# VHH binders against UPF0159 protein Ta1429, part 7

Target 1, 206 residues: UPF0159 protein Ta1429, of Thermoplasma acidophilum (q9hib2r271to476)
Amino acid sequence: EKVRLIKYSNEREEMQKVLALLMYPFAEDASGIISRIKAMELSEASAILERIRDLRKNRRMKVGRPFEAVNYVFEVTTNYGAFRDLQRHRFLSIVRKPLTVSYGFDVPPIIAKMPDLSEEYAEAMKDAERVYRIIKERYGAWIAQYAVPFAYRYPVVFTTNLAEATYFIELRSTPQAHFDLRDIAIRMYNEIKSVHPSLAGIIKFV
Key: E = the ipSAE of ESMFold2; O = the ipSAE of ESMFold2 at other seeds; V2 = 0.75 times the mean of E and O plus 0.25 times the DockQ between their complexes.

## First folded at step 1 (VHH)

Design e10 (framework vhh_4orz_3; at its last look DockQ between E and O 0.04; V2 from the best seeds 0.00; counts 0 for: pae O 18.7 > 2, placed apart)
Fold by ESMFold2, look of step 2:
Structure e10 (fold): chain B 206 residues (1-206), chain A 124 residues (1-124)
Amino acid sequence: as target 1 above (206 residues)
Amino acid sequence: EVQLVESGGGLVQAGGSLRLFCAASGFTFSNYAMAWLRQAPGKRREWVALITTDDSTDYADSVKDRFTISRDNAKNTVSLQMNSLKPEDTAIYFCAAYEGDLWGYTSEADYDYWGQGTQVTVSS
């Protein structure tokens, strides 16, 4: 699986936290807000979130800090080129492994259209695997990663929150985004929508 | 449940035309790039054409200017108009789908969903 949502919390509880934080600045008393939110039906909470979504007229209008209270952990398996770009996003906490040949590689579309060149490309990747394994045996995995071409995939685990995920997804899901990051962004959106359908509504510009 | 169902295959004389259709269900069609691939007897499966989520198209050199891929997001269909058919176009044609815009997904192992294929036979 290229994108896996491996950690999330109950949506009702997450929605209650967000609503409490959204409403607190406009109230005299925190106890009254908490009581009202606890009594609220899920459909009513969803309707409030939809109104907040509607206030965003374009993707440059951020969703606000209360949505930072909703946290996710993702595992993404992608090529090193995409990982390099992913790690430049300030809002993502990223843990990576050394580069390896164990997860296969991507073939660029222009090469894949040419069967003879595609075979030469695959043989070059096999040669890189041989070199990697020789270096790993002699010098260990950390040094061997220098022999791994950028086309090889590897898993990355990162944490984020709904506010930062919304920003990333809306930025990178546009047709003009680099294909690898666009693919990751759209898959992250679908994973969030699957487990948090109401909260995913805040991700408006997908 | 996800399904891709090809139709429109058959027997046609060289120089003729045929239109293939692929009906999709069980996923949000507009989020998927769609492709056609084909496999001739005794040959590897080869890529034929693709259409992205934003209607950009690309074609294998062997079919360029003869084949046209198009999609209809309202009907959840992708089609392949095949003109000026040659005996070398004889193959089983497969519809395939990839979530997102397709890059690096031109081998048969990379697609998320596949149809069962439809036979196209071009007689000389």
Scores: ipSAE 0.000, ipTM 0.098, lowest interface PAE 18.3, mean pLDDT 82
Fold by ESMFold2 at other seeds, look of step 2:
Structure e10 (fold): chain B 206 residues (1-206), chain A 124 residues (1-124)
Amino acid sequence: as target 1 above (206 residues)
Amino acid sequence: EVQLVESGGGLVQAGGSLRLFCAASGFTFSNYAMAWLRQAPGKRREWVALITTDDSTDYADSVKDRFTISRDNAKNTVSLQMNSLKPEDTAIYFCAAYEGDLWGYTSEADYDYWGQGTQVTVSS
């Protein structure tokens, strides 16, 4: 699994939290807003979110601070080049394991289209795997990771919220985005949509 | 002070050619991927071409086979050769820099440094 959604909360509860935060500035009383939202039908809550989606004319219009209240934990298995670019998006927490050869490696599309170069590339990766295994046996995994080329994949766990996830997904799912990040962005969108179909509607420009 | 300074813009007839240059200073040029982006009147800024630290190149579909990006690390310059120009190529062209490599199409939010832009106008 290249992208796995590890942790999320009940969608109805998350929607109620977002709506409460959206409506509070216009309310006389916090208790009254909470009771109204708790009594609200799911279809009515979804309609309000769809109206907010409709007001966004382009991906540079942010979804707003209330959507920061919806949190997710993802595990993404990707190469180091894509990981470095993923880091630029300022997710709240990010944790990685030592680099290893156990998850396989990515072949850049331009190399994959050239059979002779693709063979040379694979041979280089096999050489690196051989060196990695020798170093790991003698000196342990921490030191052996220095022999792992950036093309090898490894898992990263990070936390994010729906506002940040929307920004990342909309930025990186376009045809103009790097292929690795585009694939990650689309998979993150699909994972969110599978568990939070109503909230995922706010992610408009995918 | 980091600076990117574009030059070579101007007015050209459809089918003609222009060569843009971007002179960079204030950073280790060889560590940066360099890109050209453009903004037509009333439109979103769009990516045009990218050259990596290792001289690999990529292009937007609309300019593929007509435009060529190149870099000279000794002179800290990036150029964009634009051939077979069309009125649709009319835009302000910006040079941009990203530390490391991006590969592929990117938005303006990804770049660390920007030039002021140079106007390219292609008449019918």
Scores: ipSAE 0.000, ipTM 0.141, lowest interface PAE 16.6, mean pLDDT 83
Fold by ESMFold2-Fast, scan of step 1:
Structure e10 (fold): chain B 206 residues (1-206), chain A 124 residues (1-124)
Amino acid sequence: as target 1 above (206 residues)
Amino acid sequence: EVQLVESGGGLVQAGGSLRLFCAASGFTFSNYAMAWLRQAPGKRREWVALITTDDSTDYADSVKDRFTISRDNAKNTVSLQMNSLKPEDTAIYFCAAYEGDLWGYTSEADYDYWGQGTQVTVSS
């Protein structure tokens, strides 16, 4: 599976947490906020989130800091080129294993359009796999990873929050974005929406 | 000093042709893929065409079969031949240099050097 959401919290509890943080600067008493939020109907909470969405006129207007409190853990299986682009943005916390040839490879779009080059590319990948296997058997996976071309896919686990996910999804879901990152961004959006349909509403420019 | 200077833009009627030029200086031109990106009024900048160091080319679907990109390493130039121009091709066209991998060139974020742009206006 290319993008998998492996950890998230209950939506109602996350919404209540966000609302509490939104209300906190305007209240003298934290216990009063908690009581009001517990009594709030889901329709009222959703209306507040919709209003916040409406106030954002473009992606340059960031969602507020309260949305940083909603956390997700994702596993993404993609080639090293796309992974390198993901980790350029320091707001992602990323944990990975050594690069490997076990998950197949992607042919770059420009090469895929040229049948002769596509065949040569696939043969070069097979050659790299042979070198990888030899090094891995003699010196282990961490040394062998240096023989793995950028085209090979591997799983990466990272944590993010709803504010950072919104920024990434809105930036990378456009038609002009890197193909692999656009695909990842759209899949991340769909995963969030499937478990948190109300909170996903804050992601406006997708 | 790194510099990319575009020329050849102008006003043309729909169905017409224009040829854009980009003169590069201050870096090792032959080590970079070269591209054209455009920005229409009120729209985001979009990638149009790429030519790699070995003269392989790629084109956005919207310009495929109408535009041709080429380069001359002896003169440090890249050119874009634009045929069968349409009003929707109206934009500022930017020359840019790319040293990244084979996946990232359709995103403006990873280009290393940019020109100032040249205006292309296509009337109906």
Scores: ipSAE 0.000, ipTM 0.300, lowest interface PAE 13.6, mean pLDDT 82
ESMFold2 (binder alone), look of step 2: mean pLDDT 83; pTM 0.843
ESMFold2, look of step 4: ipSAE 0.000; ipTM 0.123
ESMFold2 (binder alone), look of step 4: mean pLDDT 83; pTM 0.845
ESMFold2 at other seeds, look of step 4: ipSAE 0.000; ipTM 0.108

Design e11 (framework vhh_4orz_3)
Fold by ESMFold2-Fast, scan of step 1:
Structure e11 (fold): chain B 206 residues (1-206), chain A 119 residues (1-119)
Amino acid sequence: as target 1 above (206 residues)
Amino acid sequence: EVQLVESGGGLVQAGGSLRLFCAASGFTVSDYYMAWLRQAPGKRREWVALIYSGGDTDYADSVKDRFTISRDNAKNTVSLQMNSLKPEDTAIYFCARGIEDYGLYFDYWGQGTQVTVSS
């Protein structure tokens, strides 16, 4: 799987947390907020989130800091070029294994459209994989990673929050975005939506 | 100022267990990937176990399912639990720090701790 959500919390608890943070600046007593939110129907909480969604008129209008309190851990398997671009977004942390040939490789679209070049490209990848295995056997994976072409995929684990995820998904899901990042953004959106359908509503411009 | 100090080595019979500890100072272990490597007499140094900053782990095929690397963030230590030890595991075991996401090399090493596994 190219994008996998590996850690998230209960949606109702996350919604209550976001609503408490949204209401906190306007209240004198935190206990009163907690009691109100605890008694709130799911339909009422969802309606508040829908109104917040409606108040955002375009991608430039950021979601508020309360949505930074909803956290996700993702594993993304992608090529080095896409990973480099992903890394430039403000995620809380990124961890990476050594580059490897175990997850296959991507053929650049321009090369994929030219059969002769596509075949030559695939043969070059097979040659690089042979060299990788020789180096790995003699010197280990950390030295062997230097033989791995940037076309090869590898897994990256990162943490993000709902506000950062919203920014990334809305920016990278547009038709003009790089294909690899657009695919990752849409898959992240679908993963979040599958576990947090109400909170995913804040991600408006997909 | 950066220091890595290994402990827990010793003599053990085949089939036995040992737990190695690496005490780190001058940096926070959770900000780096950390490794255990070993060097047998007359052999090259080889990696055994890795723990990445996010908590993922990797193991060399020779120790897979027998060794477990772990991290204690509160104590700023890395440990290696070694089970089902074999005579071929006899080596000096080193704790090492890897830098950043790129992690192309280890920049600091401990002095090592001797593990000897008898017949």
Scores: ipSAE 0.000, ipTM 0.087, lowest interface PAE 19.5, mean pLDDT 78

Design e12 (framework vhh_4orz_3)
Fold by ESMFold2-Fast, scan of step 1:
Structure e12 (fold): chain B 206 residues (1-206), chain A 120 residues (1-120)
Amino acid sequence: as target 1 above (206 residues)
Amino acid sequence: EVQLVESGGGLVQAGGSLRLFCAASGYTFSEYDMAWLRQAPGKRREWVALISSGGYTDYADSVKDRFTISRDNAKNTVSLQMNSLKPEDTAIYFCTAEPYDSWLEEYDYWGQGTQVTVSS
């Protein structure tokens, strides 16, 4: 599985936006809030985010709507089953390619533990690739995708926001989550943290 | 509830043209790949044309260069422009919407179909 963050905005600007939205209900003037937030030191802004983090006592206490204003575009390369589950988390898919054999396949963990079944599984995948190539040559890639087993990976591009990402990451990074989704959740967290280390702090239960 | 309503079919002579329409409702149309399939009497359903949510198109060899698929996301409509029609194009044409993430899913959405008859 591969997770790649392909579009995000400057962290300071995103932090200023979130803080302005957080303060808006308590202020007399929106333009005054914006000016104050723009002048704020990074350390002061980070302290406010850490205070918000501290107030969340468990995974069921959701982050507030202001965090929906921070947007991310991800490319995820994963098997069809995992992709179906991602759609349930309010990720908006932007574009997909036809299913293909070019990105490899995942062997289910129970099969991977059994050498005889693992070998038979790999041979079945080779047979499917042969059929795929014949259909692709005769009918093109869009029809050939019918021959691609669900075990094969394909890339999909989707958009999410920091509040939705927090919900997904905290829910799917638990030991009880299916391995594929847990791996995706942890990789998404690491991608966000690498570009937005202060904002990633709101994702508390990883 | 998901609804797909095909229209535009009819009787036409060989060499003629028809334009089929598929009006969609009950789902976020712009997120779904849309396709046209056809079924002639006694034959299996045959894929004809596909347009992805991103606007990529592909065609069966039998209709390539004669048919053009397009979509209008503002109107939730898919169209199939059919030119240089042949008697072999006679079939019931179906509009289908797959769930965005699966062409292979049992839950693909199918319309009621529209009859195209091409006389010799």
Scores: ipSAE 0.000, ipTM 0.094, lowest interface PAE 18.6, mean pLDDT 77

Design e13 (framework vhh_4orz_3)
Fold by ESMFold2-Fast, scan of step 1:
Structure e13 (fold): chain B 206 residues (1-206), chain A 121 residues (1-121)
Amino acid sequence: as target 1 above (206 residues)
Amino acid sequence: EVQLVESGGGLVQAGGSLRLFCAASGFTFSSYWMAWLRQAPGKRREWVALIDSGGSTDYADSVKDRFTISRDNAKNTVSLQMNSLKPEDTAIYFCAKAYTGSGSYRPLDYWGQGTQVTVSS
């Protein structure tokens, strides 16, 4: 699977946490805020989040620090080039495996639309795969990883938060974005929306 | 600039022998793995032989026990001794620089122009 959400928290509890942090600068004490938030109906909490969404006029208007408290762990399987671009965002890579040929490879879109070049590209990848197999059999996976071309996919586990995910999704879901990153951004959005439909509403420009 | 220049190809009869040479320049030859590939008419490119920086070798099943790869680090040369040649060995043979070192993710793109081997029946 290209994008998989592997860790998240209960949406009601995450919403209560965000709302408490949003109210904190304007209140005298934390105990009163917590009591009010716990007594709040989900419909009221959702309405507040929708109002915050509506106040953002464009993606340059940041979501705000309280949304950094909502955390997600994703596994993303993508080519090394796309992974290098993901590293420009504030995603923490938790674990990696040695680079491998086991997850297939991506053909760049410009090459994919030209049948002759696409065939040559795939053949070059299969040639590299044969080299990888020989090196792996002789010297093991950690040495063989250095023979893996940029086009090959591999899984990486990332930690991110809702504010950073919003920034990434809104930036990389545009038509002009790198194809692989746009696909990843849309899949991440759908994963967040499937488990946190109310909180996902803050991701406006997708 | 990285350069690989193959030589030694030619026409031989089945059962004959040829020795191919590859002269390398533009990189620290002794530190890299070297390989021979071939492309027969109408077929895909395929591995023939590999030699690592330490001199250990590996071969495709189709050429095992007939071909021998070797290297001369003093002359920056890798060689392929081909014995008991068969008509199906007819191909253009290429010398290639194989990957080594951290972060090298490029395909085998340091190929020479190749040398033609034709084996008659």
Scores: ipSAE 0.000, ipTM 0.107, lowest interface PAE 16.6, mean pLDDT 78

Design e2 (framework vhh_4orz_3)
Fold by ESMFold2-Fast, scan of step 1:
Structure e2 (fold): chain B 206 residues (1-206), chain A 119 residues (1-119)
Amino acid sequence: as target 1 above (206 residues)
Amino acid sequence: EVQLVESGGGLVQAGGSLRLFCAASGSIFSDYAMAWLRQAPGKRREWVALITSGGSTDYADSVKDRFTISRDNAKNTVSLQMNSLKPEDTAIYFCAAEDYWSGYELDYWGQGTQVTVSS
């Protein structure tokens, strides 16, 4: 797939961690917080998160530091242009493989709207793939990557937290964002929502 | 570590068909792009067909519309259906896997299976 959630933690435990960090500045002692959080029902915890969601009126209002404690590891298959934009975000780490032709390519939207140019573009990409294969056969993938057109997709692994993911998803899911990043942002949101439906609620502007 | 074993080769008359199989063991097969290559006597190895982890396919011009590559991720196999075979298709056919973590040329090769097409 284009976006894969590789690693995440149990939602109840992540919610308890976030709630403990949210309550800490206002509490008399840490042991009291731990006891209260452990006794908390899922519905009660969800109601608190829902209230936090309601207090955010726009994406400029950050979700806060406690949400940095919830971590995700994603593998995203994306083209070079989108990868450059991903590198501009404050993810905890980014690791990639050599550029490759094996995951297909993206046709720029303006070209995709013109049937003749779209066909010619696809033919040029297939010709580039054959050149890549010849170079890879002779010199290996690390050298062959220099023959890969920017339109081609390749896998990138990165680690992020819920606060950064919220920032990225809300920023990049807008109609004005680059189309590749919008697709990635929406897929990341859906992956988080599928494993952490309560925590995903904090991602409000998507 | 990925181990590849080809099968399905043999002797066939021009115009006939063969189906080649590649069985993979070891690593997660579905993450790999899989390819078929061939080497005729006295010639360099050439790429024939490719199937990506997402299922997209591509073929060398010499085999387009005659060969079909497919994969079965549940069985860790990739197949090459070869129709309308020509004497010039005579070669040893190799299965190869592209492991994107290694960073080098097609990372895992099988030992090959012989295909001979008589006129």
Scores: ipSAE 0.000, ipTM 0.098, lowest interface PAE 20.0, mean pLDDT 77

Design e3 (framework vhh_4orz_3)
Fold by ESMFold2-Fast, scan of step 1:
Structure e3 (fold): chain B 206 residues (1-206), chain A 120 residues (1-120)
Amino acid sequence: as target 1 above (206 residues)
Amino acid sequence: EVQLVESGGGLVQAGGSLRLFCAASGFTFSSYDMAWLRQAPGKRREWVALITSGDSTDYADSVKDRFTISRDNAKNTVSLQMNSLKPEDTAIYFCAKGDYEILTGPFDYWGQGTQVTVSS
């Protein structure tokens, strides 16, 4: 719903790619690495990944550069306030749309548990939608986006690699992280794990 | 120091084409949205085309299907290909830089502009 994994590659092929890159600095000849990796049993490949996981003692010990070769494309829909925090992470690319009122809005939890304030908040959002429509009619969608409150949901598509995803997930899945980003991080982890259970094992501190 | 230098304007007959260029310096070009705006005599400055740091594009209804915005991050340039020009496209065209932290953000800087005149 809120987080969708929209593009990923076959896990066996991604594991073979990571292992080839891990072996490359120590190889005498680049030819033959790929043939050896293709002949490797999945159990052997998984054992190497588990060893790498075991060697990371805390989240400050980064996963190696070879894991940057595994790419994922995510679509995330969240409020603009959460998104401006998300964009500070070093995702490979981000594709944006103008802010809009089409995807609804989020009521902050503190306000949501106070019925009077929740109602006033919703009315304020509806008032902002009227202003948005007037500006959009006169000046178009890109100017009208400046009338959209931070509470409104904003869709974004971004590409990330497994190393950056590990960093983001381990940082943002902690209880101290902002609720919206923690939810996004956990959902991203679950999406990766569902398609790449062996590679997801590198994400240790969730 | 942020600098935007527009070029490529000129006089062209209706139905003709022009390509505008904007050379940018003084900021991390690839991190910012870039836009083209225009202002005809006696009228408000209006947005024409936008390209995000992620290469998504959007266009004002008046120019969609006729104009194409593109960027070259290696050369710090943004360009606007203008086809099927109409007399109502006559204006000074400005290049603008968006604010990355605010997503699209308010456009921070305008260059001197480049004049486009379309005759009937």
Scores: ipSAE 0.000, ipTM 0.099, lowest interface PAE 20.3, mean pLDDT 78

Design e4 (framework vhh_4orz_3)
Fold by ESMFold2-Fast, scan of step 1:
Structure e4 (fold): chain B 206 residues (1-206), chain A 121 residues (1-121)
Amino acid sequence: as target 1 above (206 residues)
Amino acid sequence: EVQLVESGGGLVQAGGSLRLFCAASGRTFSSYAMAWLRQAPGKRREWVALISSGGETDYADSVKDRFTISRDNAKNTVSLQMNSLKPEDTAIYFCAADESGYYLPEDYDYWGQGTQVTVSS
């Protein structure tokens, strides 16, 4: 699976946390605010989040820091280039498996359009797989990873928060973004929306 | 590094049409995403249209179905066909280029000087 959401918290509790942080500058002490938020019905909390969504006029208007308190752990299976782009978006890699040939490889679009170059590219990848298997058999996967071309996909576990995920998804879900990153962004959005439908509402420009 | 020069701006009556051109000089144009952004009096720059290096297009809601962006890689040009112009389309229009091509103005490293478009009612 290209993108899997492997850890998240209960939506009601995350919403209560975000709303308490949002209200803190404007009200009594934190414990009083939390008590009021806990008594709030889910529909009322969702309505407040929808108003916050409406206040953002474009992607340059970042979501507030309270949304950094909502955390997600994703497993993303992608090529090395896309992995480097995810790291630039402040996604913290928790655990990485060795580079491998088990998940296929991506052919750059310009090469994919040329049948002769596409065939040569695929043959070069198959040659690299042969070398990889020989090294893995003798020296194990961690040594064999050095034979894996950057075109090959591999799984990486990332931690992110809702504010950073919103920035990444809105930036990378555009039609102009690299296809692999756009696909990852849309899948991450759908994963968040499936478990946190109210909180996902702040991801406005998808 | 690439230099961008816009042309085709001018005065037109509401309901009219205008075509803007952007000519790129320097390195190979075909690897860049190209965009048009505009700045109306008293407002910040806003994205209007873009075309990726692969030819995919996107438009702001305010100009959707009225504007068409296209590119000619052989001539190193990108154009913006503007139809059914409205007074609110009055702005300075900028051509911008970047390898990645995004909506945010700050994502574009190369900018033209801008061309004025004025739509009279």
Scores: ipSAE 0.000, ipTM 0.105, lowest interface PAE 18.6, mean pLDDT 78

Design e5 (framework vhh_4orz_3)
Fold by ESMFold2-Fast, scan of step 1:
Structure e5 (fold): chain B 206 residues (1-206), chain A 118 residues (1-118)
Amino acid sequence: as target 1 above (206 residues)
Amino acid sequence: EVQLVESGGGLVQAGGSLRLFCAASGFTFDDYAMAWLRQAPGKRREWVALIYSGGYTDYADSVKDRFTISRDNAKNTVSLQMNSLKPEDTAIYFCATDFGEWLEYDYWGQGTQVTVSS
């Protein structure tokens, strides 16, 4: 699975948390906000989120800091090149397993355009897999990882929040973005939308 | 060699339906998004529909409720189901992919002609 949502919280509770944080700077009394939020119907909460969505005229207008309180843990399986681009987004706290040959590999686009070179590339990957298996059997996976070419995909676990996810998804889902990162961004959007359909509405420019 | 071969075009009356197919070869199809574009005589080429490798879809406003894009990764095929066709849909339809080059689609095939009569 290229993108998997590992951890998330109940949507109603996350919505209540976001709304409380949105109201707090303008309120005289925090206890009054909590009482109001707890009594709020889901339809009223959704209407407030829709108005916040409507206030954003373009992707340059960030969602507010209260949305940083909604947290997600994702596992993304991708190649080293795409991983380097993901790492440039400093907001990600990244944890990875040892590099492995178990998740396949990606052929660089320029090589994929040339069938003969693509075949030679695939054969080189098969050779690297043989070396990997020998080292793994003798010395274990952590040592064997040094034999894994950067073209191989590997799973990376990272945490993000709804504000950072919105920024990443809106930036990387544009028709002009690199296809691999666009695919990851869209899959992340769909995962969030599947568990948090109301909160996912804040991700406007997808 | 990268190949994209479109089929399924033809002549149809307004209100009718057509299904277009694109057979892809020469690249790792499952890892790339696929798109349909069209070009009518005297008009600029326009994007119609996009399907990402994970199956998420996007559509131009002009076709949003009438066209459906889908893919079959086992067969390296993309299809476009076109319903409620209008004379303004008359165009040569191309399937296309981008191998990670920003801003533009790298490749599309020769196209398939769709003509919608009044």
Scores: ipSAE 0.000, ipTM 0.103, lowest interface PAE 20.4, mean pLDDT 77

Design e6 (framework vhh_4orz_3)
Fold by ESMFold2-Fast, scan of step 1:
Structure e6 (fold): chain B 206 residues (1-206), chain A 121 residues (1-121)
Amino acid sequence: as target 1 above (206 residues)
Amino acid sequence: EVQLVESGGGLVQAGGSLRLFCAASGSTFSIYDMAWLRQAPGKRREWVALIGTGGDTDYADSVKDRFTISRDNAKNTVSLQMNSLKPEDTAIYFCAAGPEYYDFWSEYDYWGQGTQVTVSS
């Protein structure tokens, strides 16, 4: 599985947006909020985010709605089974390519622990690849995708926001998460942290 | 593929206890997160408890500290120990295999038929 963050916005501007939305319910006028946010040092903004982190006692206490304003576009290369689970989350948009054999396949852990079944599984995959290649050569990739087993990986692009990403990462990075989703969740966290180290601090239970 | 069968339901007085069992068949039981959900008459299904493949547990706020979920991978069984039962706990209880979602009902075909729990006041 490979996870790549393909679109994100400037962190300082995203932090200013979140802080403005956090301040709004206290009935400050818009000009006052804008002036305050523009004058705010990065250290002060980060301290506010750390306070919000501290107030969350467990992952069931959601981050506030202002964090929905921070958006990310991810590309994830994963098998069809994991994709089914991903699409159950409320990601804003999902686009995918035709199923293909070009990105390899995943062997279920129970089968991987049984040498004879693992070998038979690999042989079944090899047979499916042969059928895929014949169909693709004669009829093209769109028809050939019907020969691709669910175990094969393919790229999926989806959009999420920081609040939904926090929910997904905290839920799916736990020991009880399915192994494929746990790996995806941890990699998504690392991608967000790489570009938005201050905002990533809101993701507490990883 | 996993088949699930619930048992252990019944009638109990408020403040009492019941233990529900979910018997699973299939070689993939150990790789699934297992959950209990319940549905009262005229209401939507609600998630109650989850136990992951590693044994870590999670509970809905309405049952936290009263219910305990456990699993035995050698026996392919999931149990739900229900203590300090309230009339509001009256529902059909379902065992399900899949990830944690508030509704669970559209992700996997692995659901039991349910077992009735009635708590009298």
Scores: ipSAE 0.000, ipTM 0.110, lowest interface PAE 18.3, mean pLDDT 77

